# Designs tried in a protein design chat: VH-VL binders against q5vz03. Part 9

Target 1, 156 residues: q5vz03
Amino acid sequence: MVDILGERHLVTCKGATVEAEAALQNKVVALYFAAARCAPSRDFTPLLCDFYTALVAEARRPAPFEVVFVSADGSSQEMLDFMRELHGAWLALPFHDPYRHELRKRYNVTAIPKLVIVKQNGEVITNKGRKQIRERGLACFQDWVEAADIFQNFSV

## First folded at step 18 (VH-VL)

Design w2
Fold by ESMFold2, look of step 18:
Structure w2 (fold): chain C 156 residues (1-156), chain A 120 residues (1-120), chain B 112 residues (1-112)
Amino acid sequence: as target 1 above (156 residues)
Amino acid sequence: QVQLVQSGAEVKKPGSSVKVSCKASGYDFSSYAIHWVRQAPGQGLEWMGEILPVWGEADYNQRFKGRVTITADESTSTAYMELSSLRSEDTAVYYCARDTEEGDWAFDIWGQGTLVTVSS
Amino acid sequence: DIVMTQTPLSLSVTPGQPASISCRSSQSLLYSDGETYLHWYLQKPGQSPQLLIYEVSNRFSGVPDRFSGSGSGTDFTLKISRVEAEDVGVYYCMQSTHWPYTFGQGTKLEIK
């Protein structure tokens, strides 16, 4: 994460602050661009929540996967309400962090909701994360993790 | 029905400015970028820039050297493109176009075009 | 900026015969995600452009299957297996892999 989120702090929906490098190290990271006032964002967010829950929250061994919400909301309260209502237990850039705008430009986000799957160095694995989840469900994560430069825990 | 409807043709003097409107209907305006593309008479297409309305920030082709301003008004579902310091070579049809719903960086809905004529 | 070069600049085709249009880019259009953002538009006489093919080979909704796209890297082709009168107009390729987006100069298709 050193190239895109290192040295920054992320927040949970409960207001806790975490260090981005510690929270995201050795994981496949999904950057989630969305806004509460946009119907397409509200339609997709529950599906992403189900996807995340199945991979991370309710798995016997949680997958090395994390979501970072990059909000296009108009106020911190709108962002917080959105996260509390529809999001899973993932992370977000703080509403007042201007880096939200730099990420939109870096990944040339021209539609929301947008789910950009990235490697640890910020390189794009796929710009089509939303489409892949809708079309393939959980199966798409295997392709993402295979492309990621992370170490997997195993024994034989 | 999804559509983009642009303001009418304009005749301008060199050195003036023009502002073209693009009103969207039939879809969630805030969620999808509006791009601006121009076509000089008998010529091809030139991309000018874009705005994602929910985000409120525009991005521009450097070729226009800060002469173009692109904005969006979510309350009226209308995007605008203003081109300043007009020259005769700015005579063209100006199109607005919507990015695809997946954000594929392609344009699936186009306005009807607005002819801007710059002559002395 | 990425230069997009179309060949030929014009075609005159007998109805029912095939047509082929080439588009060549000055740099590879392969993006880091493994996709290629090369698209084709048709501008019929007196009309706005319309999306025909996106991402090299995907037909946009409502586009007849006689249209197909292919290619990779820097070389791309649009084919029409059987030209019909409604296919007349100017065909443009566009790349959006690199900033800024750029178009080819256009290929005019006419019926002879």
Scores: ipSAE 0.872, ipTM 0.927, lowest interface PAE 0.5, mean pLDDT 92
Fold by OpenDDE, look of step 18:
Structure w2 (fold): chain C 156 residues (1-156), chain A 120 residues (1-120), chain B 112 residues (1-112)
Amino acid sequence: as target 1 above (156 residues)
Amino acid sequence: QVQLVQSGAEVKKPGSSVKVSCKASGYDFSSYAIHWVRQAPGQGLEWMGEILPVWGEADYNQRFKGRVTITADESTSTAYMELSSLRSEDTAVYYCARDTEEGDWAFDIWGQGTLVTVSS
Amino acid sequence: DIVMTQTPLSLSVTPGQPASISCRSSQSLLYSDGETYLHWYLQKPGQSPQLLIYEVSNRFSGVPDRFSGSGSGTDFTLKISRVEAEDVGVYYCMQSTHWPYTFGQGTKLEIK
């Protein structure tokens, strides 16, 4: 089985490089399409940050969840500033990685912010991650985990 | 108020090009794709292509064989559709439409339409 | 391309009576996320199309509850429980599950 991000490298807001294959192993992956200059993105990103913090960053038992930011920003600096200002401690596809465009096309992103929840192999669990987080909060993650079928005994 | 306002009617000769504009207001233009749909007289609707302004990359219906160019200017909140090598069959009302805020691949706001007449 | 076939192509309805329009796709419109991206539009005479139903059965904002959508797979239906004069126009189904997006031929609704 081939991962959607394959052998690519991801980055943190601090500039550290992370191997995607290792970082995303046995996790539900959220592809987050957003841009700093877009008000809807700026409004939703803090909610996603709280969501991620509760599940992963400050969780006693981190959930099998990772966010991969796919930037629609105008520059690498704009992207970095956005990550530093409002993003959680999740990962990002490098700005200069052309795979950003392929992912946008693959998942037919026609509006941002967009949160596409996928399995490691890229199969879509839901295109409505944003809506589900807004409406249900942490409760939606259980559905994602079940759909991903990665941990049978995991509960939020 | 969210709305799309299109440029006025055009009369063109065969072989020429036409560029229709679609100015958005009342929402964050950059965040939602603009679609172009045309309707020949007395006929149905045909999807032409789309652009997500923040991304700047357009997607097209391949049936137009590269004659369509869709662009967006974020500074003016305006999308454009240019159709080249015009033929009589291109006579139609051209609509711009916004993708839903949730990105559900439906069109919730439409422009008023622009009649393009191609005649010798 | 996905072919969308509407039936009937025209119908005349007495005010207060129900109406039903069918839309069939040449392939299943079920997307990988479990959603079905079939939408309905109304184009009133001399106007731009307007969204009525999105994703099979969700009424768009401001759409009266006398409109309803249903269906799955390849067969979909738009129903109007009590047709009113303002419902006159051409109804289109559209699929956006498959690339490129495609519309039905349209169904012209008139009042008797």
Scores: ipSAE 0.925, ipTM 0.955, lowest interface PAE 0.4, mean pLDDT 95
Fold by OpenDDE, fold request of step 19:
Structure w2 (fold): chain C 156 residues (1-156), chain A 120 residues (1-120), chain B 112 residues (1-112)
Amino acid sequence: as target 1 above (156 residues)
Amino acid sequence: QVQLVQSGAEVKKPGSSVKVSCKASGYDFSSYAIHWVRQAPGQGLEWMGEILPVWGEADYNQRFKGRVTITADESTSTAYMELSSLRSEDTAVYYCARDTEEGDWAFDIWGQGTLVTVSS
Amino acid sequence: DIVMTQTPLSLSVTPGQPASISCRSSQSLLYSDGETYLHWYLQKPGQSPQLLIYEVSNRFSGVPDRFSGSGSGTDFTLKISRVEAEDVGVYYCMQSTHWPYTFGQGTKLEIK
């Protein structure tokens, strides 16, 4: 089985480099397509941040969840500023990684912000991550984990 | 008030090119794809391509064999569709349409249409 | 390309009576995310198309509950429980599960 992000490296808002394969192992992966100059992205990002924080930072046990930002920004600096200003402590595909474009094509992103929930191998769990978070909050995460077929006794 | 307003009717000679504009208002233009769909007289609808303005990369129906160029100008909230090497069968009303906010790959807002007539 | 076949191509309905339009795809429209991206549009005379139903059965904002969509896989149906004069026009199904997006031939609805 080949991971959707394979042997690629991801980055944090602090500039640290993380191996995608290790970071996303046995996790539900949320591919987040957004751009700083877009009001809908700016409006949703804080909500996603709260969602992420509740799962990863405040949970009794680590959640099998990670967000990977796939930027639609106009520059590396714009992307970085966006991450620092509004994003949670999740990961991002480097701006100069051409795989950003391949991911956009693969998942047919026609509107942002877009939250595509996928398995580690890239198989889609849902294209409606944004909607599900807005409508159901943390309740949608159990469904994602179940769909991902990850053995996890996670309690929010 | 979300709307798409297209440029006026065009009359073109075979072999020439036409560029139709679609100006968006009432929403964040950059965030949602603009699709182009045409309709020949008395015929059905045909999808031509789309562009997500913030991304700036268009997708095309290969049926047009590279004759279609779709672009977007975020500064003016305007999308464009250029069709080259025009032929009589390109005579149609051309529509721009917005993808839904959720990106459901459906079109919720349509322009009023632009008639392009190709004749000698 | 996915071929979308609508039946009938035209129908004349007495006001207040129901109408049903079928749309069949040449292959399954079920996407990997479990959703089915089959949509219905209405093009009233002299107007642009307008979205009626998205993803098989969801009514778009402002669409009367007289309209309903159903189906799965390759077979889909648009139903109008009580046809009104304002429902006159051409109805199109569209799939966006597969590239490129494709439409049915259209079904012209007229009032008797």
Scores: ipSAE 0.931, ipTM 0.959, lowest interface PAE 0.4, mean pLDDT 95
Fold by OpenDDE, last read:
Structure w2 (fold): chain C 156 residues (1-156), chain A 120 residues (1-120), chain B 112 residues (1-112)
Amino acid sequence: as target 1 above (156 residues)
Amino acid sequence: QVQLVQSGAEVKKPGSSVKVSCKASGYDFSSYAIHWVRQAPGQGLEWMGEILPVWGEADYNQRFKGRVTITADESTSTAYMELSSLRSEDTAVYYCARDTEEGDWAFDIWGQGTLVTVSS
Amino acid sequence: DIVMTQTPLSLSVTPGQPASISCRSSQSLLYSDGETYLHWYLQKPGQSPQLLIYEVSNRFSGVPDRFSGSGSGTDFTLKISRVEAEDVGVYYCMQSTHWPYTFGQGTKLEIK
């Protein structure tokens, strides 16, 4: 099986480089398409931050979950500022990685912010990540992890 | 309040090009794709292509054989559809339409339509 | 391309009576995420199309509850429980599961 992000490198808001394969191993992956200049993106990002913080960043037992930001920003600096201002401590594709465009096409992103929940191999669990977080909060994650068929004993 | 307003009717000769505009208002233009759909007189609907303005890259129905160019100007909240090498069969009402806010790949807001007549 | 076939192509209904329109796709519209991207539009005379139902059975905002959608896989139905004069127009189904998006031929609804 080939991972959706394969052997690519991801970045943090501090500029650190992370190997995607290691970071996303046996996790539910949320591909987050957004842009700083778009009001709907700015409105949703804090909600996603709270969601991520509860499940991963400040959890006693981190859930098998990771967010990968796929930026629609106009520049690397704009993307970085957006991450520093409103994003959680999740990962991002580098701005200059052309794979951003391939991912947008692959998942047919026609509106942002968009949260596509996928397995590590890129198979779609749901295109309704944003809606499900807004409507059900943390309760939606249990459905994602079950659909992902992750090899670990996890319950929300 | 949320609406799409298109440019006026066009009369064109075969072989020429036409460019139709679609101005959006009442929402964040950059965040939602604009689709183009045409309807020949007395006929059904045909999807032509789309563009997500914030991304700036369009996708097309290949049935048009590269004759369609879709663009967007975020500064003016306006999308454009240009159709080249016009034929009589291109006579139709052309609509712009917005993708739903959830990105459900459905169109919730439509322009009023632009009639393009191609005749010798 | 996915072929969308509507039946009937036209129907005349007495006000207050029900109406039913069928839409069949040439292959399954079930997407990998478990959703089915089949939508219904109404184009009233002299107007632009307007969204009625999205994803098989969800009524769009402002659409009366006398409209309902159902179906799965390749067979879908739009129902109007009690047809009113304002329901006159052409109804279209559309699929957006597969590229490119495609529409049915349309069904013209008239009042007797």
Scores: ipSAE 0.935, ipTM 0.959, lowest interface PAE 0.4, mean pLDDT 96

